# Designs tried in a protein design chat: VHH binders against Mitochondrial amidoxime reducing component 2 (Mtarc2). Part 14

Target 1, 303 residues: Mitochondrial amidoxime reducing component 2 (Mtarc2), of Mus musculus (Mouse) (q922q1)
Amino acid sequence: GTVAWRRTRPRRRRQLQQVGTVSKVWIYPIKSCKGVSVCETECTDMGLRCGKVRDRFWMVVKEDGHMVTARQEPRLVLVSITLENNYLTLEAPGMEQIVLPIKLPSSNKIHNCRLFGLDIKGRDCGDEVAQWFTNYLKTQAYRLVQFDTSMKGRTTKKLYPSESYLQNYEVAYPDCSPVHLISEASLVDLNTRLKKKVKMEYFRPNIVVSGCEAFEEDTWDELLIGDVEMKRVLSCPRCVLTTVDPDTGIIDRKEPLETLKSYRLCDPSVKSIYQSSPLFGMYFSVEKLGSLRVGDPVYRMVD
Short names: E, the ipSAE of ESMFold2; O, the ipSAE of OpenDDE; V2, 0.75 times the mean of E and O plus 0.25 times the DockQ between their complexes.

## First folded at step 2 (VHH)

Design b2a (from b2 with D56S; framework vhh_lunsekimig_d3; at its last look DockQ between E and O 0.01; V2 from the best seeds 0.00; counts 0 for: pae E 11.7 > 2, placed apart)
Fold by OpenDDE, look of step 2:
Structure b2a (fold): chain B 303 residues (1-303), chain A 121 residues (1-121)
Amino acid sequence: as target 1 above (303 residues)
Amino acid sequence: EVQLVESGGGVVQPGGSLRLSCAASGFTFSDYALYWYRQAAGIERELIASITSGGSTNYVDSVKGRFTISRDNSENTMYLQMNSLRAEDTGLYYCAAGTYDWETGEYFDYWGQGTLVTVSS
């Protein structure tokens, strides 16, 4: 029997084309809280990491385990976080600072939480910080939970059950993907259409890229940044969260979302995915783990 | 169209038992956490039991040890076994499935119409 030796087609050396430069990196330790700007980050399969702190591995929840975001509590965006070796320091207007250990005791209760209709677990961060958030938000009782890497995350299959072609990845509390990227040029374009200009913080990206054309990021399939390889997952569908002013915590519920809806709607062919949500920013999965820095060139990998 | 239909309500004596059912359609049942709520007369609706997609259950203290929430994914049905019923358990019982609206950024629940449970001597 002629063993058809499948000639492993020599992996065509992917050509690198520079498409931009990393201009900013943000990590959001607590979902919907203020981002932390960093100069360097590790990119893991589940998202960005700075030291022991991982992007969106903390989340505010109701007593029943349901996720609370800036969509419901816009003032969450005013909670600032300082990263220390072993602690998170939280600050908010009118509140005393609170310090939280990054590592929680294993004895802390694990909650069954719900995030965008999916179940996920979270370890309770304790009564003190729970009370802190409760006192700050003043609407109802809240808890803070932390995702443990020993826990099962939300898989692509669950996130996008109708999109079987997507990469297999797992996330903790990010909305859709491990990495969120937006170009500066796209923001500039948007702002040309707005009466009130908005800053990048409205959109809460992990990576900001400079040096490209507006919405060029929509065309990027595979990226190399530093020693990290990323692959496009989906466009970022935008919701009312984009109308939360990151400086005031006031939700407008109109701009810039209405403007985005006017010219950034998805192609009808993918309406099943994005529905009526305008698209702004790109979601990426991490294909090769590594590190990237502000100032690193962004390469498109082309066959 | 998402539908939740409660059944099994009725009149029972204190100490009695009742099993409620919630038949679901129009969504991927197995992917959703489900909830039982009840509303007594003059009182706000309260969550009494929950079951995650993975089958983890949670109960309010007032029903703990007496009520059991379960689900059959093959039948798209959630159940509430209620034992040792008390007068204070009287109310309209609702099943709910949570969902998220991407446009509004809000969680909302699909609700059934409710089934009445009356515990009286």
Scores: ipSAE 0.011, ipTM 0.321, lowest interface PAE 8.2, mean pLDDT 91
Fold by ESMFold2, look of step 2:
Structure b2a (fold): chain B 303 residues (1-303), chain A 121 residues (1-121)
Amino acid sequence: as target 1 above (303 residues)
Amino acid sequence: EVQLVESGGGVVQPGGSLRLSCAASGFTFSDYALYWYRQAAGIERELIASITSGGSTNYVDSVKGRFTISRDNSENTMYLQMNSLRAEDTGLYYCAAGTYDWETGEYFDYWGQGTLVTVSS
């Protein structure tokens, strides 16, 4: 046979289309606990960072290392966090505050933890904060663990094996992806359908975008924000955790989830991924690191 | 002072049409989602139509296809075009406006006093 030379095509040419503006940025240092609003953030391949504090690098676990979320312990959403130099200060209703160093001794025990059926390491934050959470939640003994970048992260590919693109990133304690994004318009639209209006904090996004139409973020694939390039991972499927009131710590189990189910179910072609979970907001991976801030234009990168 | 003033209510025969208006003042109209609610005698006030600040509309099943909500941000006015009216549409119609303050996390809403629609044979 005769061999033929094939030409390779250049990478796709990109056009930038502004789709909105960053209106809010949140970091959630401890999974399920209250978020911290920031004006500027670094965006790493493992999520948002402000100084030494990283998004979902801390989580509460049971004695056996299994993850605990606001689904099981709704009062976790009331634990507020103050970022001070090299320390976290935690506060909760009925509790004396506690101060936790962000840098832990390397000699602290490393636990084998379990998060959504996947193994991950966590360094013990010590007995004092463990007792603090145990006293606050009252239902059983709990510990606090911290991830650090010397540990292996979770690959979300195992959660969604049919999605080959997921192999490009790892996460610490986030459910699925380094960055979660929702538009203001999507929340406003949801609230027009609810008797009891809800706050964005029910949904725990990292980035909120203004200036677009409701659910426009469903179509966003590649984004440029500040110095950061991001690529869509998946839509965010919602569960009963979204029914925990961030101000009271009370779980409704029905709303806003049931209303979302009435109009936000996935297209049948992807039901194997999302099943009956309603979709609200988008998960992104970080393709190019950098910084972003409230007020930055959000660009969609289009072929 | 914030005001929402409904007008256009009246008496109409079944199958007829009415157009309600809601004139707004005292706030930045274009920032608010807008709503029409209906209250029949002895019943809780019910949401029937809404329109977001960006113009997306939603309706309850009982009015879908018959009622149309719209807004004119340059005139600070919202409308409800009601066609194919039925006896069950009789009630006091309220306009409302609401917005979420992203800096405080608070939801704000304002209400009008209502305009009466009577559908009678």
Scores: ipSAE 0.005, ipTM 0.388, lowest interface PAE 11.7, mean pLDDT 85
Fold by ESMFold2-Fast, scan of step 4:
Structure b2a (fold): chain B 303 residues (1-303), chain A 121 residues (1-121)
Amino acid sequence: as target 1 above (303 residues)
Amino acid sequence: EVQLVESGGGVVQPGGSLRLSCAASGFTFSDYALYWYRQAAGIERELIASITSGGSTNYVDSVKGRFTISRDNSENTMYLQMNSLRAEDTGLYYCAAGTYDWETGEYFDYWGQGTLVTVSS
């Protein structure tokens, strides 16, 4: 027999409890580069989309296809991106601006790339932008690649082989989930423990929620925001990339990571997932596609 | 240098038992989740069993109750005990180890070379 499977299952009847309000929405077109603040976005199964621009659908790679992040090249956080209907405009310190078309010729080479131990494809964005990144970073030859929805993404089974209970989804170049959410109150709490204050951009969330208590987002399993239904995947474990100052591109390697480790380590029962990484923010998958905007109430779906 | 070496494969009759071993070197074995994959001729590799660093196990339905995965951190070895073997269990069995170093942002993904299991009548 033939069976057709839907990714989403029918939802049980739920009550809606308002837990906060959307205060900011960011899209990060290029992995490790600056985010773009938007007033409204669509959420697809692979993450946020604003017009033709999708979250983390571009990535800097070495000539051999291995990913490059702010871990290796911290100055990537200084690359600013302006969204224009059919183009991205890139700017960086000491560089002339470059304009990149969003739609690439089908004749552009597809590279085999490697991201977190997994193979993933990327279409070459051309020699001009490759030379721009190479000249900006000055360490070796780089290229820019773009994911296309006709390509195969990284699946939940490959990202979390031991976690068979997680819902099915795919990601392109995000670390591990389509949507990343943090509350303002959690950042305020962290900053009470730091000598040098940090801003939300250190943590690169897509959605920032106001009006809740610190770390209340750790308890949210299913959310409705605008037309979008989201389900918790896991807590967001933090690495040395969170110590890169988004205004200077300087990597501290200690703070805020050391302070987060002092009070945000995981419960021993889930140490196999998170090891010694501190937890700050939440990862969600998109269960029902739709639009959301700044100012929308955030509802928890409760029995 | 990181290495995973499988052993214990062979030819066995239906209903028989076999124990596979995967010996690891060059990394902190106890920190890693460990996996057994099976590849039959002309078919992509499939995950058969997993064991986390904390000892939690998971199995595909076709082997549940027949196969048992275990680990010995003192010997840097993982095992797959295979009971009530069937003809469809024939294939190359690969061990794998995976972890993500959240502090450095680097992913580590290690594979053995495979060991052949043939179940024949």
Scores: ipSAE 0.000, ipTM 0.209, lowest interface PAE 13.2, mean pLDDT 85
ESMFold2 (binder alone), look of step 2: mean pLDDT 79; pTM 0.771

Design b2b (from b2 with T52Y D56S; framework vhh_lunsekimig_d3; at its last look DockQ between E and O 0.01; V2 from the best seeds 0.00; counts 0 for: pae E 15.5 > 2, placed apart)
Fold by ESMFold2-Fast, scan of step 4:
Structure b2b (fold): chain B 303 residues (1-303), chain A 121 residues (1-121)
Amino acid sequence: as target 1 above (303 residues)
Amino acid sequence: EVQLVESGGGVVQPGGSLRLSCAASGFTFSDYALYWYRQAAGIERELIASIYSGGSTNYVDSVKGRFTISRDNSENTMYLQMNSLRAEDTGLYYCAAGTYDWETGEYFDYWGQGTLVTVSS
């Protein structure tokens, strides 16, 4: 009968298992610059959004469109950003503050930029902010560009196994995926192995989770937080940029990276993905858009 | 000065084989990921094969099982063995050596000048 066929439902209902609580949410509007702590965020298919401000939708470039990062200019980590409804306010040591409008004139030039050996476009943010970054960094001429959702995003499929990504999955200026998550317990574990403690801002996560065991986030495939459903993409591989002190802008080049390499290297079977980079934190895609906030329970979705 | 030099390109019949070489001067391969890119007429440059410092390899589906990438760090040379060549494999082949910065998305690279492979009957 029909009763037997009802047992083989077209879609299984998922069980929700609470694994932690959201303790912190950060948006990083400009690549390599300071994060902004927020109490609530919207998660879109291309990352976190607070009002009109989107995660990693701005980046510093050379005049030829080549990206500039904290590896070349560690003092970028000292650029503070204040979110205002229609504006970003930028501050940095030795600089007068500058106000950047979020909405740019359509007449502003579109630059061809380059990230991960891939082309991506960015709209010029104007001469005033370009001169501000040029005066702050003092090494060469720089410009600031902004991604527009009408532009084609970057596909990371060629940098990672095709099996790990949906066809035509895109990001703007983030490294890999829309959402980057780390647990507090993982940071605590790392610090037990370090002579000098590091804080979460070394690692630049969007979401910090409390109430779980160290590295438990490595096991989370599908999450529900607030209204948002997220799916695991990859473990987050780390490099020399994690050695830049977010309070001083000084690059150590050794710690915490050498300590991470001592116990957080990938299994040989996935070395084609991660190379020799140690793994710390998790990348997620957004499967169901919605809002989440600090204090929300974090659930695993288990079939 | 720093350079990568490709060799081994040429004209080959469908079903034939070619071996490309890429020699580096001014830097050493040992810590770099190494890549072969292909630029066909009217098509964007695409990554076709990768070999990482630990020896792991990756290929685009269209060349998997036909092409083999390898590296010799002691000779500072990388190779691409191409078997069962098809008309669609025609293009400029570029070697590259580089690394990706996972946090910032920055690609640090050295590129060769390209070598032409023509598969024709």
Scores: ipSAE 0.000, ipTM 0.157, lowest interface PAE 14.5, mean pLDDT 82
Fold by OpenDDE, look of step 2:
Structure b2b (fold): chain B 303 residues (1-303), chain A 121 residues (1-121)
Amino acid sequence: as target 1 above (303 residues)
Amino acid sequence: EVQLVESGGGVVQPGGSLRLSCAASGFTFSDYALYWYRQAAGIERELIASIYSGGSTNYVDSVKGRFTISRDNSENTMYLQMNSLRAEDTGLYYCAAGTYDWETGEYFDYWGQGTLVTVSS
């Protein structure tokens, strides 16, 4: 099957139609590490925030500044994070826990980092946590960096230079957009086609929605959740990262990606954007900042 | 209570410069995209400059190259440096925080009261 992508900017007060309910919210403080389930989240223009912790504002990098993800180091998905008021606690198999301050000194070194060919800054989180990741992964030397709002993020123009029609937003270390959403029904559909069933964690969404039909999220242009207004940006093109088992850190490199490729390819008209990547999940930008909670109704805003 | 307070407006001659300030309080300033709007007499309010939480900026064509939007998160203040001012720049300038307005495609959570800029010989 093919997926169509639609963009609308309405000028009038829109009617609300409930399309589902928020069933789960995840924040991923460190890119490619394990998500933290939360009951409530703030949505900022750059993504989800829980207290002082922001979604994908931390990232593991090589010493040369290149991004490291679960694509290269699948075991990153096993790093669990506990949110505290002023620090993160990291845990991983075979490792002692490490405590990381959320707020870093301004004197900490800023690195030039590279994500998918784009440059972005990151403040070094220090030698201790760097050594922790190095010891955990055991492949090469790594550093942990943090984005802060004093830095310039990656803009839509840079992310998608050929797609001028996309709304303007800025992100730190997310792949594409501030918010990632998937419906439970879509996962159920996928699992009907798999021998080995996968759970939602394979796809690392921020928001999970229940009560809708499979892939209904593909049709959602503008959403109201809680007091947050969101606008669709793009479908989520899936890569080999989806084949990483979130419980074991083992990468299959085939499923569920191959199955997705069989029936979730993009429309030929948008192949320039998604290429051969199957689509699963939707990216949203935040148009009105606010908060949402698990259990909140999800409304489609319609003209 | 959320507050946005504009300042720096005044009367200036064509070709002159002004610097507007917007002092913000009552919300997490660093998390918000910020905007400058202006409204000339008899004309609808228009977005003229944007600065995102990450510091990227956008300008309408009419002010591009002349105006510079900036923000200081440590001071919860946004600025608009206006150079080479023209008569057509005259209007009430508004500071806004948010990302979307339904009428213009940009909706703002918070608005200031505005500061008047008059460009006249």
Scores: ipSAE 0.008, ipTM 0.242, lowest interface PAE 9.5, mean pLDDT 90
Fold by ESMFold2, look of step 2:
Structure b2b (fold): chain B 303 residues (1-303), chain A 121 residues (1-121)
Amino acid sequence: as target 1 above (303 residues)
Amino acid sequence: EVQLVESGGGVVQPGGSLRLSCAASGFTFSDYALYWYRQAAGIERELIASIYSGGSTNYVDSVKGRFTISRDNSENTMYLQMNSLRAEDTGLYYCAAGTYDWETGEYFDYWGQGTLVTVSS
């Protein structure tokens, strides 16, 4: 007998609601170091890319492979990066600049590194830049490592083993997700509560959105920006790292974190995820790859 | 030039009402979050109410249920309706607008000159 094939029903057209406009795009090539503002970016499944430079594909490690962040070494935020042809140029106060190639020899040592309790690989960037960071930070021997796409990243299952409903993705050295987003309005609201005002750079977002209400991004699930579709992962929990002044490298240890704790703690129903960390900004994964630029409208996709 | 000009202050008895206005010029009013602050003599300036570009509002506990912030984007004007006034509400009331200048990377807050509210026991 003949078996008739079932056809899938046509999918409903998604409705779009404009919620804002992209006002800034940043990439942070080296974890904890200064960001680079760009006008256009490619969005890959592992985060933002501009040319050959990828968001958080470099990190500073100790000799034993454990990561170093601005929480341990606040002066990392003062390391600035200039994008040139096939090189990165690093500058920092009191240091001669150093130039390193973006494409490393495949023969360079691959380190077993440790990042937030998870193992991840990193290719050594060479002795010259290792000595440079060691001289700059002065506290011990440091090395710089680079992730490449032949290596396995940290997966959603490893990052969030109890949240099986989350979509699959991988990250290199970002904390938790490929893309981080905050609205201008959320920062403006925070600053009305602070004696010392803070810049968006304290929070290190990839995408900043203007034209929406404060904390409206807390409700956004699926976004369309330029050619790119993104889906919410979780809110961004904040720690003492957000108290490092990006212009001075001085860590306050209290503000803006204490103020955020006064009004940005999670609902009790999700305390198992966020615990006592205040929430500021949203993490997203990239569902449809493409490009986006400053000035693009931000659409919320709804059924 | 950015200007914020408060008006509507005055003297009222406890339990009375006042309506403050803040007229704005020199920026795209509808894009900005707006705020009311108050300051008693010798005390730090205190945020008391906020209204965002989309119209949502927030209040500190000491004024909730008594004060109402609103905005009229067509008239570039923000308001504070103050009801059930108390002696501790006495002070200089400032309107403010907050914005981030993405070209310079600096935060700006714009302030009015203040309008005096006196609640006489």
Scores: ipSAE 0.000, ipTM 0.200, lowest interface PAE 15.5, mean pLDDT 86
ESMFold2 (binder alone), look of step 2: mean pLDDT 79; pTM 0.771

